# Ledger of designs, part 31: VH-VL binders against UPF0128 protein PH1314

Target 1, 225 residues: UPF0128 protein PH1314, of Pyrococcus horikoshii (o59052)
Amino acid sequence: MIKMLEGYYIIENPGVVPAERRFRMKDLKAWGYDLHLGTIEGERAYFISKTGERHEGETYIFKGKEYHVSRTQKEIPENARLLARIIIERGNPYLEVWLEEEDVKFPLTKEDPRIILKRIWEKEKLNQLLKHVRAVGLTTDFYKDNVFTQGIPLPYEEYPPKVRRVLREVKDIHRDLTGFGRFVFQYFGEVDKMHNYRLYWTLPTLHLFDIDIANEVDKVLGMLD
Below, E stands for the ipSAE of ESMFold2; O stands for the ipSAE of OpenDDE; V2 stands for 0.75 times the mean of E and O plus 0.25 times the DockQ between their complexes.

## First folded at step 13 (VH-VL; framework fv_zigakibart)

Design g5 (from d5 with heavy chain Y109V, light chain E55Q; at its last look DockQ between E and O 0.64; V2 from the best seeds 0.69)
Fold by ESMFold2, look of step 13:
Structure g5 (fold): chain C 225 residues (1-225), chain A 120 residues (1-120), chain B 107 residues (1-107)
Amino acid sequence: as target 1 above (225 residues)
Amino acid sequence: QVQLVQSGAEVKKPGASVKVSCKASGYTFTDYYMHWVRQAPGQGLEWMGYINPSGGSTKYAQKFKGKATMTSDTSASTAYMELSSLRSDDTAVYYCARDYDWLTGYFDVWGQGTTVTVSS
Amino acid sequence: DIVMTQSPSTLSASVGDRVTITCRASQSIESWLAWYQQKPGKAPKLLISDASSLQSGVPSRFSGSGSGTEFTLTISSLQPDDFATYFCQQYNSYPYTFGQGTKLEIK
């Protein structure tokens, strides 16, 4: 899992990028939504609105349909699951979210995952994710270039202990949290009390909608700052 | 489960050499650096150096450069440490110790120790 | 080389006592410090890494603290099994170095 290749180290876990994932109410709230039970055009449904935008007892028109809020949920119902997946349509990624109650699916939203991820990361002050994200699809790529010197990267044995720990933390995230990941790292030493390094990190996009996983990734990205 | 088993005690005369083995089991041998630590009678612990079983790179504490030679046999999951030109003050217990996680700098699994006695 | 100095060299205490062992580094090692326990005739056993992280299977009566140059190992309520010699070890810089040890004797 830890190997030297072409002047850099690669930390990989060859797991599978998930096709869909179950989420908690805390995740939906972090995405900026409330979950409601009520009616759409008179038929029982679950649906979402932006946090605080709609209230119990309210009737409103959205995209040409009448919504009535009977109850705003505090938790995902015991007989239901909150599910999401990333789909690619004509080269563009979308996050599809639905609630599955028994065997009935209630579509909740289909939206650009970049919009929702930025909302999460801004609210939770995950500044490393915000600054260093470069691409979002089935996987999300981060790139950080903090090299101010011209030189050859150091071998792992010459890394300071904190820098070696970064690679270990990445291995643990891949193993314990994401299943799949690829992290590419070069370290050039410390100059003027600043670590000089480059990194490239590819992770499953769906996992980044889990606020606990996003927080761990942000923490590791900032470890050498 | 994870285990390091060292070769048995050795009694040597000054000027001889000794080679201590350390057989690993229960984990992927090449994923962890192997360290050697000595403890002279009634004394504390001294780090001697390490070997990376993946590729064979080594580092020695200055005191042991030219004195100790660390090697490994990946097909046998075994590390070796050889001491040359033995003197009476080389009398000690020698431990192999596995790094916690590739190369972190502290050791979670230790061999039982090999007593090397240099006398006469 | 970073010199690690432990105090006291020998500590006598009774079962149930709270004991502390200190370790001083000759220069900052941040938190790159481990504690080991060694019983007579046995190999050392890792207790704590990164100054304060308790290893799996180690009783919670053991704790570590400190950063920079001064560190402590604390046993909150001494048990008979805790009779041993204790070593600190820095892994901030090569060569890795150990303290001289603290022998904990049960009265």
Scores: ipSAE 0.615, ipTM 0.852, lowest interface PAE 1.8, mean pLDDT 92
Fold by OpenDDE, look of step 13:
Structure g5 (fold): chain C 225 residues (1-225), chain A 120 residues (1-120), chain B 107 residues (1-107)
Amino acid sequence: as target 1 above (225 residues)
Amino acid sequence: QVQLVQSGAEVKKPGASVKVSCKASGYTFTDYYMHWVRQAPGQGLEWMGYINPSGGSTKYAQKFKGKATMTSDTSASTAYMELSSLRSDDTAVYYCARDYDWLTGYFDVWGQGTTVTVSS
Amino acid sequence: DIVMTQSPSTLSASVGDRVTITCRASQSIESWLAWYQQKPGKAPKLLISDASSLQSGVPSRFSGSGSGTEFTLTISSLQPDDFATYFCQQYNSYPYTFGQGTKLEIK
């Protein structure tokens, strides 16, 4: 950790880590869920299940309550919004997801965000994210260490063009996609056509549930490989 | 609009010194590296070096080490280049040129150039 | 230092012609090459970066291609405003270096 205090380049946007995010995705399939319209204890409600777990017309008991699936939604209703937030309880992160239709709020799930992120990233084959994620809370930390040769970190001015381009891409992601981000970078040079570097990247967790954002982050993480 | 305005033409004798100024406007001066490029009469372009106005770090081409000194004044949004021990082969048009972004290495905004003539 | 060699040094062409200028690097510069246009008494103007990225405001008749050691600037249909001197510039490594220039003149 002390090594990160010298010879590093930092790209930081203070922005705002969103406490809540509206998702404009068409369905919950990417997250591994089906959205159902039916009844809970006889009252009209939206609820979810794992993909393929429940079917239309099915009545079942879950956690002591009776559920009836009237319809499995192909898409999120046009008059509804999908929202989520990250909360930390007793040192553990949770993703709370709900659906708002008109003025009614329907809770959908409260789950470990790491499980859902992993599911998304595996499906989208985002191998950099899967490999280099280190912590998930309100923000997510990525750490990548590709240092093969011991030495003094180079100053920014000595970075090759491709490395500087990566930094610009990071800046663009912070500016255009996440609004918030902290990227710490050390570069030790190129040896045998391999870049020696270390990076630490912090991003808002909620934004990583957006496949487009996740793809861009994954791309950047792999640019120096 | 983004622009760089350089000081006027200079006529010097051999052995003298000259200081060219480059005033930036229309953008945050400290956010971009400033490069200097010269062009001898009828010749091509020659990169001399750059200065980072934020902090004042410089890099010179080997040919211009000891010949050129690059400085900047952030309060005036102005970059300076001083040439010492002038010789006849220092006669050229000198350009300041803004780096595109984060020392990308190519230049999107240029000054109008300053003609420096060295003659006995 | 990386030496950039342009060819030809002078090119005569007519309006409407397809024109190609070549730039060769003494060693690989990957795609870190820029093209500039310079008119007499004026500063150079950036046309293309990263070998093929056309700058904003530059006419689409300009295009760049190449990687490694061989690069080309192409003007698909020459216009009167295009008669000028063109320079390539590598920014792969220090010191940055320019080609000697190609003067495009009217036939």
Scores: ipSAE 0.791, ipTM 0.923, lowest interface PAE 0.6, mean pLDDT 95
ESMFold2 (binder alone), look of step 13: mean pLDDT 94; pTM 0.956

Design g6 (from d1 with heavy chain Y100E, light chain S31Y; at its last look DockQ between E and O 0.71; V2 from the best seeds 0.00; counts 0 for: pae E 2.2 > 2)
Fold by OpenDDE, look of step 13:
Structure g6 (fold): chain C 225 residues (1-225), chain A 120 residues (1-120), chain B 107 residues (1-107)
Amino acid sequence: as target 1 above (225 residues)
Amino acid sequence: QVQLVQSGAEVKKPGASVKVSCKASGYTFTDYYMHWVRQAPGQGLEWMGYINPSGGYTKYAQKFKGKATMTSDTSASTAYMELSSLRSDDTAVYYCARDEDWLTGYFDVWGQGTTVTVSS
Amino acid sequence: DIVMTQSPSTLSASVGDRVTITCRASQSIDYWLAWYQQKPGKAPKLLISDASSLQSGVPSRFSGSGSGTEFTLTISSLQPDDFATYFCQQYNSYPYTFGQGTKLEIK
């Protein structure tokens, strides 16, 4: 942390970090879930299970309640919306997911967001995100340290074109995809065709559940490798 | 409309100095680096250097260190380039040119050019 | 300094012709190359950046290709408005340098 008080380049967009987000994906497969329509304690409800864990026609008890799967949904119903919220409880993050159908709210899960993110990133082979994630809350922190030669950080004007390109990509991601972001960058030069740099990147957690956004972030993180 | 408008033609004697202005409009002046490029009669283009209007950082080509001085006035959205100890081979059209974005190194908007003629 | 060499220096062509201009760098510049068009008495106009990225408003008959040390600007079907001088410019390293130019004139 103290090292980052030395010469650095900061790209920061002061937009709003959303605590809640509507997702427009067609299904929950990317998140590792099946969406079911059936009954909970005899009442009509949507609920989820891990992919392939439950099947149509099945009746089972979960957490003391009786579930009946009438239908496993191939897609989220057209008249429904998928929403999620990040909450911090006693220092731990949770992703609350629910489905809204018209005026009715159906809770789906309250899960550690890290588990679901990892699942998504593994499936999509987003290795930069998997490797460099450090903290997950309302925002997610990434840290990448490729410093193998100690020295004075260079000014932006001395960055190679490819490094400046990366920083412009970061700016564009903040502007076009996340609306919020804090990117702190130190560059120490190129040695043996390898870039020496350190970066901190803070992004809204909820946006990282969007595969398109996650892919862009992963791409940028890997551009200097 | 993004545009750069430069000052008028100059005729100077050897040993004199000249200061060319470049007024920017249609965009946030401090968000873009301003480059200077010259073109001698019938010759190619020669990059001289640039200034970051935000903070005033300058970088000069080695050839123009001590010859050219780049400054800016943010309140006037104007960049300046002063040439000292003028010689006949300094005769050229001088262009200010906006960097496309965050010092990409190429130029998307150009001034109309300022002709500087050095003759005894 | 990186030396940019364009070929040919002068090119005569007719409307409708396919025209190719070459730019060679004295050392690798990756794909950090721009192409400009300049008409007499006017400032250069940016056509292509990053070797192949066509700028907004530039006709699609213009295209750029290449990487490393050899680059080409191609006009698929020459139009009357295309007769001008063309310059390549590297921005891989300081100082930025231009080719000597290629004058495209009417045959």
Scores: ipSAE 0.823, ipTM 0.936, lowest interface PAE 0.6, mean pLDDT 95
Fold by ESMFold2, look of step 13:
Formats: structure tokens, sequence, C-alpha cells
Structure g6 (fold): chain C 225 residues (1-225), chain A 120 residues (1-120), chain B 107 residues (1-107)
């Protein structure tokens, strides 16, 4: 949907921000973890460690508890689901990750999503995401102000072709990749081959843990540079 | 299956008006700008303007301002182009053409064309 | 208005030939250029957008190149179905404008 508000164009997809999302082993590995089956204080459990830190057959102490690695998983077990959600506690976001095997939940980690996202974005050189992220919660907000010469905002029909393409790319990302999104855009024109614009972009935080989606968002954020 | 089907050929006298229709099917009519392009006999193509069916915004090439009027009926998925005060040099084939994705500026689907002949 | 000039106006060629049609813009249009094919009695058909992006369903023997002010459409090996008139169109600036056309005829 396109809507004008004080010279802004708004592109929204009315999908639902997921409360939780199923992930694959490849996602867990991309976050920097191995999944293990073994014991914690002698009780059968699934747990994680940093990739390569712990090995099959290893016994170790972590935070006062004894862990034993029976097997490092190559895949999520077929009778299990890797799940994650973003929760807000006392104003702070957390990525909570667990494995659910036949309705039994095995907590894996609870971490600040901003730390994990920053790690991924730095490694992959997603500089637009790093520079323009403003808030991370159930959704993540980006703000970019690239206004050097401000005037009366232009209507979409008066945008240069490349600027119109930005809005079409955002529409496709909302439709095909995230299911939900809100993009607010204001364009003031091109002066000295520099586009003058302002944007706000709200996307589901969980989707930004997918490197391919993060890369597409980064590309669009930098498209008019 | 995207289609644009235009109204039939018209023969008019100088000074008359003509309204050409372009019925769209196979896609969401309001999601795409509709352009009009003319081709005089034995000549090239000339862009006339467009309408955004969502809201009715129009833009005309300067040559056609005051000559052409573009409208649409979203409930009928139909675009219209009306020419007023016809002259013999308005004789041409008139095409409707769909923009590829909102407003790209190029046309991926064309109507079959409507021949308008102006003679006394 | 941006004037689009095509060359040649008429091109005579045989099946199997490689042909090149040139489109020149009176000022820079970056890559905002499309190519169309039109056969007698038919509407134009989009072949290429954004100077070089081949439309779905268009044979791979068609290709486009160029940016700025000079653009080419190339047919690597002519087929009987390719004898038609070809138009370029710029969409960088209003009004959108077409080249005058290049008629590709059988020799």
Amino acid sequence: as target 1 above (225 residues)
Amino acid sequence: QVQLVQSGAEVKKPGASVKVSCKASGYTFTDYYMHWVRQAPGQGLEWMGYINPSGGYTKYAQKFKGKATMTSDTSASTAYMELSSLRSDDTAVYYCARDEDWLTGYFDVWGQGTTVTVSS
Amino acid sequence: DIVMTQSPSTLSASVGDRVTITCRASQSIDYWLAWYQQKPGKAPKLLISDASSLQSGVPSRFSGSGSGTEFTLTISSLQPDDFATYFCQQYNSYPYTFGQGTKLEIK
C-alpha cells in the first residue's frame, strides 16, 4: 500500500510480526553455535557451545554444572524443532533460543539480539545496517537521513527512475521475504548528483538473523548513495 | 494471463471527439500505471501520457495537454483515453500499454491497438 | 525533450547473420532504455529493459548493451521470425521518447 503523509510515501505489508520462528541447523551455525546431545549434571539434554569449542566425548564444567557431549548434531533431529523468539524484559530485548523435542523444551541460549546482529553484520560488512539501525525489539527500526538540500518533497511520479525502483524493491522485500514491514520515504530531489531523501524502515527482528534478508535490506538502504 | 483489449476502430469527422477503451484482465488493475502510445500511419511510436488507476493521477506529454483526457474505471478494470477537437493529423493507431511494475517507464503488455481515422 | 536517434533506418540481412542496431540519446539517460520489436499489424513487444535486461521468453540471441548516450541491440544469429521493425525508448525523463525505428528486412 502507498500512502502520502506530509510528503512521505508509506509502503506497508500488513503481515503479522512473528512471536516465534522455526530455524534450521544452518541458522544456528550462522549464529556461531554447535548443537550437542549429552548430559547436564547427568540428565539427558540438548545444549549449545560456540562453534568448535567443545567436542564429542568431552566433559566440562560451565557455570558450576557438569556437561558431557555425547554427540554433536549435524542436523536438527527429525522429531525436534529449533525455535527462537524475541522477548522484552524490563525494556531490554533478548533472543531466546530452544530446542523442542516432543513437547519437551531444552533451553539453549538467551542473549541480547543486538550483540549477535552486530557480530553478523560486521563479519559480512553490512555497513548500512550497522550505521542506520536505531532500535531493536520485536521489530528493528532503521533511520537514514541523507538530506543535504531540503525543499518541497516530490510526489512518486516525479522521482527519478532509480528512486522509484527503491520503493518497488521495498515492496518486494515485504511481500517475498519478511511478510511484514513498514517503509516511510521522503524525497526532495537530486542536487549535484546526490539524492536528498529520508527514510524509516521497520522490519521483523527475527528475519534479520537470516543473512540473505539482511544483505537485501543493506543493499536497498545504500541504493541511492 | 495478462491481457489488454481495446475498443474497435473509429472513423470521425474533424471537430468530433473519440473515446478509446482498454479493458485489463489477469492482474490487479490498480497496481500498475497505464500508458497511451500513438503510431501515425507509417510512423514511429509517440508516448502520450499515463494514468495511475489508483487515485486517478494523470500525466500528459505536453503536446497532448488539452487534447487527450485519460480516465479509468477501477470497478470495470478499464482505462479510457478521449481525444477532443479531432483533426486529420490525429489519424493513428492508439495503444494502451501497461507499465511493468507500478511506474518503471517501459511497457511489458500492450493492447492490440485502436485505429482512429479522421476525415471528412 | 530527449531525442532518440536510431541507425540504420533500414537493415537488409540474411538468416544466420549477426546484426547490430544502434540507438543514440541527445543527452545521458544512464541505462533507462528499452528495446521493442514490432511486426506489421501487431503491437510492439518488449525485448529488453534497463539497456541489457532480457525479458522473460525472449530468445537469448537478443542482447542489449550501452549506457549514457549510446546503446546497441544485437541479434547474434538472425531467424526468420526476427524480421521486424525495432524501436528503442528512453524513460529517464518526461516525456518518454522513442527512436524512429529500424526496419530489419530479408535480403
Scores: ipSAE 0.557, ipTM 0.828, lowest interface PAE 2.2, mean pLDDT 91
ESMFold2 (binder alone), look of step 13: mean pLDDT 94; pTM 0.954

## First folded at step 14 (VH-VL; framework fv_zigakibart)

Design ctl (from d5 with heavy chain D101S W102S L103S, light chain W32S Y94A; at its last look DockQ between E and O 0.80; V2 from the best seeds 0.00; counts 0 for: pae E 17.6 > 2)
Fold by OpenDDE, look of step 14:
Structure ctl (fold): chain C 225 residues (1-225), chain A 120 residues (1-120), chain B 107 residues (1-107)
Amino acid sequence: as target 1 above (225 residues)
Amino acid sequence: QVQLVQSGAEVKKPGASVKVSCKASGYTFTDYYMHWVRQAPGQGLEWMGYINPSGGSTKYAQKFKGKATMTSDTSASTAYMELSSLRSDDTAVYYCARDYSSSTGYFDYWGQGTTVTVSS
Amino acid sequence: DIVMTQSPSTLSASVGDRVTITCRASQSIESSLAWYQQKPGKAPKLLISDASSLESGVPSRFSGSGSGTEFTLTISSLQPDDFATYFCQQYNSAPYTFGQGTKLEIK
């Protein structure tokens, strides 16, 4: 839904924050992990390690448990799904990641989503996301303020083509990628080829762990520069 | 809300056995290791072992091998710990504690504790 | 087994005081150390993990530092609610072991 009121441009998708999401191997790699098939304490299991930390054939002790790496997976197994969710415990968010193979669940990790997101963004050089994140929970809030001239926000009809392109891209993200979010935008005009604006953007945190979505969001944030 | 509720206090004679229960709620029981920790009166904390409710694998501290037996019932989301051949020095408060994750080794939620008293 | 040694065993302090509790490991445990708070008749409460990571809901006056074999828990300004027994715990390797505890009492 697009609303224009008193100089505000608002895009809202009142969908539901997903309880869980399926991810790809490329996402897990972006998070900084390798996926292994092997054993934990002699029992068949999938588990993860930091990228490049463990190798096939290796047996090691981690946190008092014996791990054996039979194979480092190049892809998610055909009969398996990589899944994750955001949970809130004692007011703190956590990313839980697991692998499901034929109705068997293999827990992989439980991490602070903020730490992992930062890792992803630094590695992928997503500088807009790094700079403009304000809060992380079930949703992630971004704020970008480039106000250098005081005034009344312009109506949508007076937006320049570049700004209109940004809004279209945001709309596409909300429609095609996230299915949930709120985008609030005030545009105050252009001076010396610089855009004067204020932006609030809320997206489900879980979707930002999709590396393609993260890249798209970062791109959009940068388009106003 | 994650909760661990343990069974009530027990008084036993030397040589007897006792089984303590720990009912979990507010989370998927099989997703987290359950640990047991005891605390003798006026003493510190002592890790006894853990059970992985998923599959039932266990690991015991050497001191408690043959003394403690950890089991679980996934249908009831309940972990159990049985102590055999009780002695006076087994008198303690016994805690169940959830692992932070499947392989971390520190504990974010605890039961309220079960007092086991062994006296002649 | 890794032995965890806390000091002091007992600490008397007043509200508003800055206090420090030390935990030493018999061998390196990297940063695999947790701190717990326990009040009489209650289960331990997790305060800090990974040596310095403050758990949600724990007041900012609590802080942890250290790595390898020496760790510290600091309370910058004691509050009435902070008088309790504190334990460190290593989870670098099994068996997981605790310090003997530090009782923080009112002076």
Scores: ipSAE 0.053, ipTM 0.673, lowest interface PAE 2.7, mean pLDDT 92
Fold by ESMFold2, look of step 14:
Structure ctl (fold): chain C 225 residues (1-225), chain A 120 residues (1-120), chain B 107 residues (1-107)
Amino acid sequence: as target 1 above (225 residues)
Amino acid sequence: QVQLVQSGAEVKKPGASVKVSCKASGYTFTDYYMHWVRQAPGQGLEWMGYINPSGGSTKYAQKFKGKATMTSDTSASTAYMELSSLRSDDTAVYYCARDYSSSTGYFDYWGQGTTVTVSS
Amino acid sequence: DIVMTQSPSTLSASVGDRVTITCRASQSIESSLAWYQQKPGKAPKLLISDASSLESGVPSRFSGSGSGTEFTLTISSLQPDDFATYFCQQYNSAPYTFGQGTKLEIK
């Protein structure tokens, strides 16, 4: 949905944010983890460790439990799904991650999503996300103020083609990648070859753990720079 | 809202058994280990062991091996802890406690406690 | 087993005082230490994890510090609600052991 409200351009998709989402091995690796098959206290399990911290054949004690690594997985097993969700407990967001092999769930981690997102964004050099993030919960808010010469906001009909292309990319992200989003934009014109604009962008936090979606959002945030 | 509701107080004679229940709600029961912690009258806290509800695996502190048996019923989202061959020094409050994350070893939600009294 | 020793066993203090409670581990537990508050007839309440990470909803007058074998819990300005027994607990390795407790009493 596209709205013009007193100098603002608003792009909303009121779609549903899925309660949980499937992820790929490349996402888990971007989060900074290896996936292992082995045993926990002698029982067959899948579990994670930080990338490079544990190796095949290793037996170790972690938080009072004995872990044995039988195999470090190169891909998510064919009969399994890597799943995650965002939950709110006592007012704080948590990313819960598990592997579901057929009908058996193997919990992998529960962590503050802000810590993992920062790690991803630093490793992948997603500098627009790092610079402009303002809040992380069930949704993540970005705010970018790129105003150097402030004037009266322009109407859409006066937006240059490059600015209109950014708005189309945002609409496509909401439609095709995230299913939900709210983008609030003001454009003040181009002065001294610099676009003067302000934006606020709300996206579902869970989708930002998909490295391809994160890359696309970062790219769009920087398109007018 | 996460809640752990334990069964009521029990009075038992020496030699008997008791089974304490812990009903979980507000979260996915099989995603978190359930621990049991005892507190004798006027004493500190003592970790007894845990159960992983998703597969039923358990771990016991050495002093409770053979004394305590931990089980769960995933369809009822309920953990159980049974004490056998009760003695007067088993008199205590018994807590169930949810692991903070799946298996970290510290606890963010606790049941209200179940007082077990062993007397002649 | 990792033995956790708290000091002092009992601490008398007045509203407004700054107090510290010390917890010592018999071997290094790195930062795998939690602090709990317990009032009579109630279950323990988690205050701090990872030695210094304050749990949500816990007043900011509570803070924790330390690593390795020595840890402290500090209450910067005591309130009436803070008079309770405090336990440290290591989770570096099973069995997950608690300190013997520190009873904080009104002077």
Scores: ipSAE 0.000, ipTM 0.463, lowest interface PAE 17.6, mean pLDDT 89
ESMFold2 (binder alone), look of step 14: mean pLDDT 94; pTM 0.957

